# Miniprotein binders against a7ua95r516to809: the designs that were tried, part 38

Target 1, 294 residues: a7ua95r516to809
Amino acid sequence: ASLSLLSISDLVPDLQFIFFWMSNAIEILYFIQQKSPAYMQTIELMDDKAGSKESLLSATISANEEAMTILEEVIMYTFQQCVYYITKTLYVVLPGLLDCNPFGTEPSSEQCRRAAGVCVCAVCVMPEAVRRVVSVFQTTSDLLQQYQVHSEIQSQMFAYLFFFTNVSLFNQLIDKGPARGWFQRSRVLQIQASVKILLDWAKGAGHNHLAQKFFAKFCSTVTILASPPQQLSQMSWKALCAEHPSLKPVQLHRILTQYQLMAELGPLPIWQPSSEDEAYIYRTVDLLESFENH

## First folded at step 15 (miniprotein)

Design dl8
Fold by ESMFold2, look of step 16:
Structure dl8 (fold): chain B 294 residues (1-294), chain A 80 residues (1-80)
Amino acid sequence: as target 1 above (294 residues)
Amino acid sequence: SMTYEVTIRTDNPEYLELIAFALRMLAMAMNLRVEEVRREGDTLRVRISGTPEQVEYFEEWVELWLKKKGIDARVEVREV
């Protein structure tokens, strides 16, 4: 059988199974938490005929904690499985955000032109690459609501998905950007517009605070590259670090170096790292971000 | 310290695995020893060991949980 899961719709049956068990484990955990205090009190109030009440209460508290620990482990395992499957689909669709042209009325809008042979307004309202990413987020949101998953767990899931999205887009931009021409100003503006559509979805879905938090690194990168050359050349290294605290020194230095190359500028002394940062700008181990959770 | 048999019969056998899981967790949370869980068609038979007071509260928890989930099931508890 095929292990390629390129579409979120192909994963829905597996996700339904996992969400079913996750949501029920959560409900059982909260049921126990709600009922246990009254039950413990009945043990505290019983007659201590053989002096065994203290032992019974202690054993019951220990067993109660064990039951809740098992339920918490089930919840964590099922949550991790959901995130794993969903991020696998995100990994496949996210690179398209970097290649698409949201201003699809231009001659270079090949995906819109090839899809229809004629520019059709309904097809070109949102770039297909952006639509694919939004579809993953929207399907996830719909499933979480369908199974009535607790709102805190829903927030944690989108926090992980936005973290993954930021890491994936940032790493691909930094790693593949020069070869793909993504550091060119016209391409950066297209990327910025495509990401804005995604951020607007997150705001409308009630996840604006999470999106603002977790997309900071990628958005800072795009903001720098979208800035006019005259504006950036007037900013010192210290000022740029202060404006973009989400970027590590090696990351900021790499972005500025690529900006300098695309604008055909000579070395700019004002962009030289401080002596404190000098040791960190060449650490290639810090250039790309880690995919710590899937 | 006594052994009881909890019998659960439902028209919705697709929920029996969930019910079995819930019973195990609820019993554990009350320090009731689950000796055996058997599925016989649309019926679960669960043997638990505990005091009469513990088993009375367990039956209440199971019935409340089933009602909350909207699962139509008959719960019977008998000393064995």
Scores: ipSAE 0.749, ipTM 0.944, lowest interface PAE 0.5, mean pLDDT 83
Fold by OpenDDE base, look of step 15:
Structure dl8 (fold): chain B 294 residues (1-294), chain A 80 residues (1-80)
Amino acid sequence: as target 1 above (294 residues)
Amino acid sequence: SMTYEVTIRTDNPEYLELIAFALRMLAMAMNLRVEEVRREGDTLRVRISGTPEQVEYFEEWVELWLKKKGIDARVEVREV
């Protein structure tokens, strides 16, 4: 099936199956962890007939650990499968976010399922490209809630998804931005507005801290690019590094270089990297973010 | 050790696979040997080997787990 046709809705049945087993495996693990200490104590209190008690206890501990290990493997496997499917759908829809004009009068053609009429809910008024991204996250949230997945696992899921989204958007912007015109101020403002809608959704969904943390690189990049030349040209390299600590020196240097070209600014001595950072600005291997760092 | 047959009957047969999995994990966690798991329609039959005390705890754990999950099921244990 063409990746272009893959929607999150098409994956819901498969995801439901995986979430069902993930949630239940977590619950069983928790149940065993809660009940096992009392059970072990009963073995410890048994009459020591012929030294068999210590052996029985040791064997029971080992068996208990094995059961928990199996459950942890099931949890990990199901978690990875969920992430795999969800990130595939994100991969398809995320590029549309960079090309989105949220200020355009594109009619939200999709009828809100929540209302019999024209729904003016926050999701229905979103630009289509933003709505598609939000739909992936919302579907994930709904499934996690439906199956009552443990809150820690929910947090880990969203952390990874936000991480993935940030890496994908950042890399696309850095790599393709100049050629696509995404570094133009008007386009940057569109991107900034689109990302704000996504962040507002994340805040409303209770994931504000995670979103702020994991979108930091992309947000910093967009913030720099959205800055007026008059303001940005007054900021030193050191000040920019301090203001945007999520960016590596090579990344900041690349952003500033492309900004300079776009704004038709001459060389700015104030943006010259420090002697400490000078060696790092040429590390092109560190320019793009890796998906493996999570 | 003695052999016991645990029979679980439920009006929610959609959960029988989950129940079977849970029983296996609970039994393993208690160091009980699961000899056989059979599904007969809406009934799950599990043969386990252990001490009478272990099986009593196992029955309790199964009942508590089912209750926590909100699954309406009857658990019967017999020596075989």
Scores: ipSAE 0.825, ipTM 0.964, lowest interface PAE 0.4, mean pLDDT 92

Design dx13
Fold by ESMFold2, look of step 15:
Structure dx13 (fold): chain B 294 residues (1-294), chain A 80 residues (1-80)
Amino acid sequence: as target 1 above (294 residues)
Amino acid sequence: SMTYYVIIRTDNPEDLERIAERLRELAREMGLRVEEVYREGDYLYVVITGTPEQVERFRREVEEWLKSQGIDARVVVLEV
């Protein structure tokens, strides 16, 4: 069959199957971990005749260790399969966030004009590109809850999905941004608004701390690019590094170079890297992020 | 204090100058610092520094003024 199946809704049957087995394996592992000590204590209270108690204890320990090893492998494998399917869908839908306009080109409705003071109106229809990404996250959340997957595993799943999202958006912005005009301040504000919708979803879903942690690099990039020239020009390289520790020197240098070009602030560099950092601002091997989790 | 973009779109670019003047006046009255005012096409961007509470009141006053003037415009406020 073709591997062109990229909609999250088309993947739900496969994901349901995988989550079912993952959840069952987790429950069995938890049972062994919690109930095995009590069973071992029961064995120790038995009469020890002809050494049968010691043999039963040894066999029980071996069986538990083998079962736990197998279950841990099943959990890891099923987790990786879920991540594989979900990230294939994310890979297809994430680029649209960089090209969409969450402000719209049509006159807003009266309700939208009266909405609260954040970029996204609660009563407006979410842009389709943003809706597609939110749908992937929401479907994942719904399935994890439906199958009662342990909260620790749910957190690990979203940690990886947010990590993947950050890497994908950051790399595309850096690589394609100059050609696509994504460093223009009007476009950066649209991108920031779209990302705020995702951050609001993550907060409402109980994953705010994970989103803050794993979106840091992309959010720092957008924050710098959205900064007014008078404010950013007054900040030293050292101050920017301190405010944005998630950015490597080569990354910060590239972002500031594009900022200066788009803001037409002249050809002379405004931000001078420290002597230590100057050795690293041209390390192109460090420019893009890896999708591998270390 | 935080930096905010107040972004206003209208189909009539001639209104943008009147809107910009009102927003500068209102920001001054409320003690908000205006960092920048610029236009791009049908969009007006007003960059202000203030507290979230000041900016929310600013947004409400701007929307009320636009309605009183019969100006069909979209107002978006984005925190940087």
Scores: ipSAE 0.622, ipTM 0.880, lowest interface PAE 1.2, mean pLDDT 84
Fold by OpenDDE base, look of step 16:
Structure dx13 (fold): chain B 294 residues (1-294), chain A 80 residues (1-80)
Amino acid sequence: as target 1 above (294 residues)
Amino acid sequence: SMTYYVIIRTDNPEDLERIAERLRELAREMGLRVEEVYREGDYLYVVITGTPEQVERFRREVEEWLKSQGIDARVVVLEV
């Protein structure tokens, strides 16, 4: 109940606080790492007054190591908190992406009309459901830039958010797709178009490689489902495995089985799993993606 | 060669048959393979196989033809 009301805008104050401390901790850690060798060298160059030099050096090393350890813990904790809040917001908006019709004349959201007139920016032309998802990512990007978070941490955050998004969309599509009609070609094409808008945003934001990597499984699923029956029915199991290596055998088998039902195709011998894969197609535990395996 | 969906939507569904016929002709003239043409409601789906350049040219020609006919239709091209 409470999650349905959570917008990314509502989380911005809390996120700002967390990003502030994360950024500061990273800067301090970097400072210690860069300055520590110079301090050690300075101590080493001091006159050796009766063993005090070694004790001072040892104490300084120990203090720096302890400080760095604490800072790393703060960075990890703040990172996890950011991810936690952002993923909660994604969880709320992602289902709307699967139901989105980007080909429809859905009225441009009232929000863009209020601020600056007819904005022709890519975000304003987006369907509302897509815009909501993009808004989460854009807000995250803006906050990371505002607080000048180290590029590596930014990359790790987007990697995880794309991973989470892919897992969420994939699992929903596999689990609920048949019942929701998302396996119908027209609906699949709508989903594909909606996700393409998101991927285009990611490309524009400089995250193309990460997006391509972490959305591979969902994209492969949508590609198969969007394929014309006459084309897909000519592809063997081995060919499909080779073209879609991100899909586990059990996942591919499920997709093809549901496709067959939707397209009213008879059994296709060429889609029969290889003898090597036959044992794996029954591993239902591997059907849905886990959020823990990042 | 890649597979593309050319999706056309119009508020005048009576035009979709005429559009479909023209798109088949145009695709043939351009040497594009038409895999499938079907209608769902107010949408026309044309599945074609070609190069990105061929499909982009096809899209442009379709849009120009629609304009010349006074048909208000939206054209979307998706790669599979």
Scores: ipSAE 0.667, ipTM 0.897, lowest interface PAE 0.8, mean pLDDT 90

Design dx9
Fold by OpenDDE base, look of step 16:
Structure dx9 (fold): chain B 294 residues (1-294), chain A 80 residues (1-80)
Amino acid sequence: as target 1 above (294 residues)
Amino acid sequence: SMTYYVVIRTDNPEDLERIAERLRELAREMGLRVEEVIREGDYLYVIIKGTPEQVERFRREVEEWLKSQGIDARVVVFEV
């Protein structure tokens, strides 16, 4: 199936199956962990028939450890599968976020028009491109809640999805931004508004801390690009580094260089990297973010 | 003081210059700092610094002025 046609709704049946097994495996694992000490104590309190108690204890410990190991593997595998399917869907919808004009699109109430009346919920007021991204996250949240997945696993899932989203958006903006005009002032403001809508959703969904943490690099990039030339031209390299610690020197240098070109600014000595950072600005391997470093 | 951008869209892009000029004047009268005015196609982006109350008042005054001029334009305010 063409990746372009894949919606999160199409994956829901498969995801439901995976989440079901993940949740069950977690529950069984916790059950074993909680009950094992009591079972061991019960065995220890049994009459010491010559050597049978120690052997039974050892066998029970071994069996529990093996079961726990298998369950952990199942949890890890199912988690990875969920992430794989969800990120695949995100990959399809995320480019639309960068091209979105949140100011020009009347909220197409079409999805909520199928329900009774004009829904004024935050999702219905969202631009379609933003709504598609939010729909992936909301569906994920709904499934995690439906299957009562442990809160720690939910947090890990959203951490990874936000990480993936940040890496994807950042890399696309840095790599394709100049060619697509995403560095133009108006386009940057549109991107900033679209991302704010997404972050507001994340805040409303209880994921504010994770969103702030994992979107920091993309948000920093957009913030710099959205800054007026008069303001940004007064900021030194050191000040920008300090204000945007999530950006590597090579990344900051690239952003500023592209900003300078877009704004038709002459060379700005104030943006010149420090002697300490000068060696790092040429590390092009560090320019784009890796999906493996989470 | 927070940064806001006021976005104006009109079907009559020829009015955008006049709108921009009036917005600058109005902002000055209200003691708002205009940091940037960007025109692109049918859109005008005005970046201003102010309090939420000042910006809301600014929005209302802009809408009233547009109406008084017979300009069909949509005004949207976003916090940056």
Scores: ipSAE 0.366, ipTM 0.790, lowest interface PAE 1.4, mean pLDDT 88
Fold by ESMFold2, look of step 16:
Structure dx9 (fold): chain B 294 residues (1-294), chain A 80 residues (1-80)
Amino acid sequence: as target 1 above (294 residues)
Amino acid sequence: SMTYYVVIRTDNPEDLERIAERLRELAREMGLRVEEVIREGDYLYVIIKGTPEQVERFRREVEEWLKSQGIDARVVVFEV
């Protein structure tokens, strides 16, 4: 079978072509939306010696509507094609983020001090798995800037990419976590560190609000799992729901169950779901997230 | 007050328990709160709450203590 290992750098030529057309379509659409009223007003101020003012106004409206429809279709199609190519590469690189150990990366001598067998680093070196994900986001950001894509469309692109990332990581963690040992204390701290490094990149890139919004479910999951047992055992079900509104009851229940297992805790009465939530903790249809955006 | 992961890796995991004991002691002396200590394989994870200045002093003291003990270790201080 033909295997295709896909790197974002291999896709740049295709993405350049698509972004070129998307950017041009957006620019023309914006021009029509901002400048068309002035032209229509000019027609309305025109004297009507032959009765043709009404026909010109009608034809102009019809032409504008047709042009806007075509441009919207081009923008939607090119956006979908960009998303297709970019998420294809994200799908390949995201799983590594759950398996990496950001504390195990050997830094260069310039990144930390070493004396008498002790190497001290104030910050983790970005692990290869995180670097691969950041590379996809950074390449996307660079292309959007290069082609001067309207900021609103850039935000939509990153909103979708972060949404995709959240769904992929959350579903893998919940679905594969028990078999892969990802709920062990040390592993959750490693995952938390990797996510923090990624979020720091997003903040520095100007996407902090989008990342906070669209990574919320995965981040909440890891935050709960990373909490020390003495602190988490003092938090009621109601308090956890309030702190983590992105988590559905079935999801929070599953997370706490995995925590109890790994921390070797018996059932805790304080984690008993509220009576309102008891009906929902067994809704397995709600456990995993859909890649479909509503 | 910020949360830090102080992560120590060594090829000699027999040293990790004495490292953990010293880090707890040092944190108490400096007024840092130790939230959790996890030992797994070659790694020690110490979760500490403190100010950035307290944690920087802690890092220096840990480095000097490890050198004084002849312990080959890699120390990462990571702000969560």
Scores: ipSAE 0.757, ipTM 0.935, lowest interface PAE 0.8, mean pLDDT 85

Design jg14
Fold by ESMFold2, look of step 16:
Structure jg14 (fold): chain B 294 residues (1-294), chain A 86 residues (1-86)
Amino acid sequence: as target 1 above (294 residues)
Amino acid sequence: SDEAERIALDARRMIEEAQRLAEQGDHEEAIRLLLESVEIAARSGDPYLLVKVAITAIVLALQTGDEDVIRRAEEVLRRAKELMWS
């Protein structure tokens, strides 16, 4: 028996607090960056009657460095706290994407069900599992806008959330996929459709370039698994590596092994790893992705 | 000039004492002293003293857990920002 996991809605007050102080720290950092050149120039134009100009300039440079260092630490700390809480929520809802059927679901909300014929809200037409993930992203976006967090920090936050999502989905697919039947072709097509809905949300939210970058490994995996055998069997190991550079040799090897099992194919000579990669396909330490960015 | 240096020194001493009090866990006295330092820091003409006040308020708010101290830290920050952009 596990305790109920916190939803993103339960975390909004804590996130509001953290975003408030983070956004203020960013604003103070911005002030220093804008004010510092003008203030330094004012000091440099002063008369140097007692040699105090150099001392004042040196002290001002030191104060600037100290302030920027502390503010950067505060911003990093508050950013890490936000992503910690948000990713705990994502970790709970992401597995549902691998199990859901986006083709057989009517709108989940009572409002959208009653107005299904005239509903123009993209969220209302999503499968429940996809909607739960989008809700986390959308709530995060709404909070960042509410507190007027700089767009660069907003981009960094979504870069990390997309990175986390990619790692979580990829690791679960690789680790649990055989036991859960997620490598079956019909399931792969359902997963592909669910991910497309997430990518469409990210594009509409202005994060298309981040989503393309950080979902690359999971998307490559699903693309390979969704490929018809007639097409995939014509692609050499080297060609697959070139088409899917985000996949490590051990990962590509595992994906092709699962593909062979599900398509009832024997070993294919064309998929033999290059001599460069042969030693790496057994590096199990490299199979699953780390949630820590290096 | 000598008065401006004395004002800046007084503000710096107050802010640094507020930081020490916060480290000791005396958050109520820390925020009280910090609030007193805001106007003195502004009169010094050194924008980095107002920045130091603002940073100290932010750090204290993130550490304290006391809702009253947090509310007062928000007021200190608001006032420091007004004086910084004036």
Scores: ipSAE 0.743, ipTM 0.933, lowest interface PAE 0.6, mean pLDDT 85
Fold by OpenDDE base, look of step 16:
Structure jg14 (fold): chain B 294 residues (1-294), chain A 86 residues (1-86)
Amino acid sequence: as target 1 above (294 residues)
Amino acid sequence: SDEAERIALDARRMIEEAQRLAEQGDHEEAIRLLLESVEIAARSGDPYLLVKVAITAIVLALQTGDEDVIRRAEEVLRRAKELMWS
């Protein structure tokens, strides 16, 4: 199947398989953690028949450590596989978010999976492009809950998915934005509204802090681009750096330069980088975000 | 007891052989041996042998492409868990 046709629903069986084994590995790990101390105490209380107690205890400790190591490897492996499948689906649907017009009356043709007929739930009233992204996250959440995956693992999963989403959207906006017209104020406002819907979903799902943290860079970019020229032209480089600490100097400089071109503004001395930042604005290697940092 | 120790040794040997078979790609024989080892491991009274069975079943299920082996691995895991929490 072409990558373009891959939906999260198509991956659910594979994800269910992986989540099943991951959840069971976590459960076995938990069993070891709970039962190991009591079992060792039982060995310690046994009559020392000919010095065998110390050897048995040592063998038990070693077996426990081996078991823990293998389980951790299994959990890590299954986690990575889940992330791989989910991010592959996100890769397909995320570009649609940047092209989405959330203010358009596109009829939501898809029936709510939760209700027969016209559903007015928050997901059903979403623009199709936003709904597709949210569906990936919601499916992930539902699977994590279905298999009762530990809350820490859930948090790590969403942290990575939000990180990936932010990097993907940010890089696409910076790289393709000028050519696609995404830096036009009207288009930026559409993007801002679409991202707000996603953030509102994340808040409703209990991931507000993670979403705010990991979407900070993309949100900062969109906020700057959405700002009226009259307002943004009054902000100094230093003020913008302080207000948007998630942006590297090279990124902020690129955004402002493209904004200036789009808004047909002449050179603004107030946006001149500080002498301290001047060396950093030319680091084009730092312009796009890397996926390797997580 | 000397009997419990013998049972534990037998269970350990069976699990280790199942692991070896799995590593060699003989997943069908590995899972058959694991199914037999679950009940023996339970009789040993050593909870770590049940853990070892469960881990081996998980690893085997993730390594195999055979749906029947996967199903049997789920059965091994289920049975091991029942005996662990019992």
Scores: ipSAE 0.774, ipTM 0.935, lowest interface PAE 0.6, mean pLDDT 91

Design jg15
Fold by ESMFold2, look of step 16:
Structure jg15 (fold): chain B 294 residues (1-294), chain A 86 residues (1-86)
Amino acid sequence: as target 1 above (294 residues)
Amino acid sequence: SDEAERIALDARRMIEEAQRLAEQGDHEEAIRLLLESVEIAARSGDPYLLVKVAITAIVLALQTGDEDVIRRAEEVLRRAKELLYS
């Protein structure tokens, strides 16, 4: 299928086009915002020949409002187009993170990924599936810098890309996890390591707070699944809810019950929802996250 | 004065006609007229006419599929910004 050939590099010309025009619209918007007060002041200090000063000031205020409105619409449109192209690529490459093995087949490769004080090893090679996702983030970052996009807009773009990544990974883990064996402890630890590489990229790129905020739901899920089953079985429902506030009751309950089955802790539920939460644990319409919830 | 008012009116009419042509799909004539309007807008002394030129170039470039129109819109934008920031 043509999807296997889709890469961020194939979309760079389209992204370059959109970034060029978006960055120029942003530049002009900020220029107007900065210079407009001084320009209005020069009109107010002008000789009031034939009473034209008040008419000119009113027309100038109107022109400023029209210009800012159109520029804001252009910026919003071009931002949405950039996000569309980038998330199209992310959607294709993200599933591979759940299937890849970042540890490799040799025990020594695990030590390179766990090295304290050194995040990058010259001899360690990032798994292809992780590299494809990092490449999308890095290419996006490079393009935003190349076109000198305002830092606030860059932050907003990565906020959405991390949100999208979280929704995509979480939904697939919930939907496909039991059938794909992704709830097995060894597999969960591999997933955890792969996500750690993404988090390390985000930290090095200056987006740590955004990644921490927007990956919370998926990271909570992986944390639960990486926990020893005996430790989890000793925790109350209330304690688990308090430890993982990013998970809805239906989501937490589904994760726990599926993990119980995979850990061979028996078919009967160990975790008893509070009376407050009992009404919500069977709301299957709330199980999956929406991609439009940003 | 009457001369400055006439120049501003001329520039505004040209920019608005370029916008109308772009909406009708005549992107070639729209960008030709817009390019002609840049220097007239600058002579008007009204910076918001140069802003209107720049905005029109951006919108046209985003709407058209014509690489030659896009390249000329880029030149219009470059010149409008140069005049605006001076």
Scores: ipSAE 0.792, ipTM 0.948, lowest interface PAE 0.5, mean pLDDT 84
Fold by OpenDDE base, look of step 16:
Structure jg15 (fold): chain B 294 residues (1-294), chain A 86 residues (1-86)
Amino acid sequence: as target 1 above (294 residues)
Amino acid sequence: SDEAERIALDARRMIEEAQRLAEQGDHEEAIRLLLESVEIAARSGDPYLLVKVAITAIVLALQTGDEDVIRRAEEVLRRAKELLYS
């Protein structure tokens, strides 16, 4: 099947399989952690038949450690598989978010219209491109809840997915943005509105802190690009660095350079990097974000 | 009791053999042996044997592409959990 046709719905059966086994592995791990101390204490209270007690205790400890190790490996493996499938679907739908016009009368997808009542839920009023992204996250949330996955694992899952989304969107915006016209103010405002809808969803889903943390770089980029020339031209390099600490000097410099070109601004001495940052603005290897840093 | 120890040893051997068979790619024989081992493990009174059965079922389900083996692994897991919480 063409990657372009892959929806999160197509992966639900595979995800359900993985989440089922992951959840059960977590449950068994929790059972061991909760019951092992009492069980060991029971062994310790048994009548000592000629050193058999110490041997039994040692064997029980070893068996417990082995069991925990295998379960942790299973949990890690299943977690990675979930992330792989979910990020594959995100990879397909995320580019649409940058091209989305949330202010346009794009006909609301007929699918929610087929229910006799216009569903006015926040998801149904979303632009299609935003809804597709949100649907990936919502499906993930629903599956995690359905299988009662531990809250820490849920948080780690969303942290990674938001990280991946931020890296993907940031890299696409920096690399392709100028050529695609995404640095044009009107397009930036569309992107900003689309991202706000996503962030509002994340807030409603209880992931506000994670979303704010992991989308910081993309949000900072969009905020700078959305700024009026009159306002941004009054901000020094140092002020911009302080206001947008998530951006590396090379990234900020690239954004400002492209902003100058787009806004037809001449060279602005106020945006000159500090002597401390001057060496870093040429580190093009640091321009795009890596997926490996998480 | 000597009988409980004997049952525990038998259950352990069955589980270990199921693990070996699974590693060799004989998933059908592995799951059959696991199904038998659940009830024996329960009779031993050792909850860690039931845990070992459950873990082996989880691992086997993730290693196999056989839908019937997966279904039986779910049954093993379900039964092991029922006995663990009894």
Scores: ipSAE 0.784, ipTM 0.940, lowest interface PAE 0.5, mean pLDDT 91

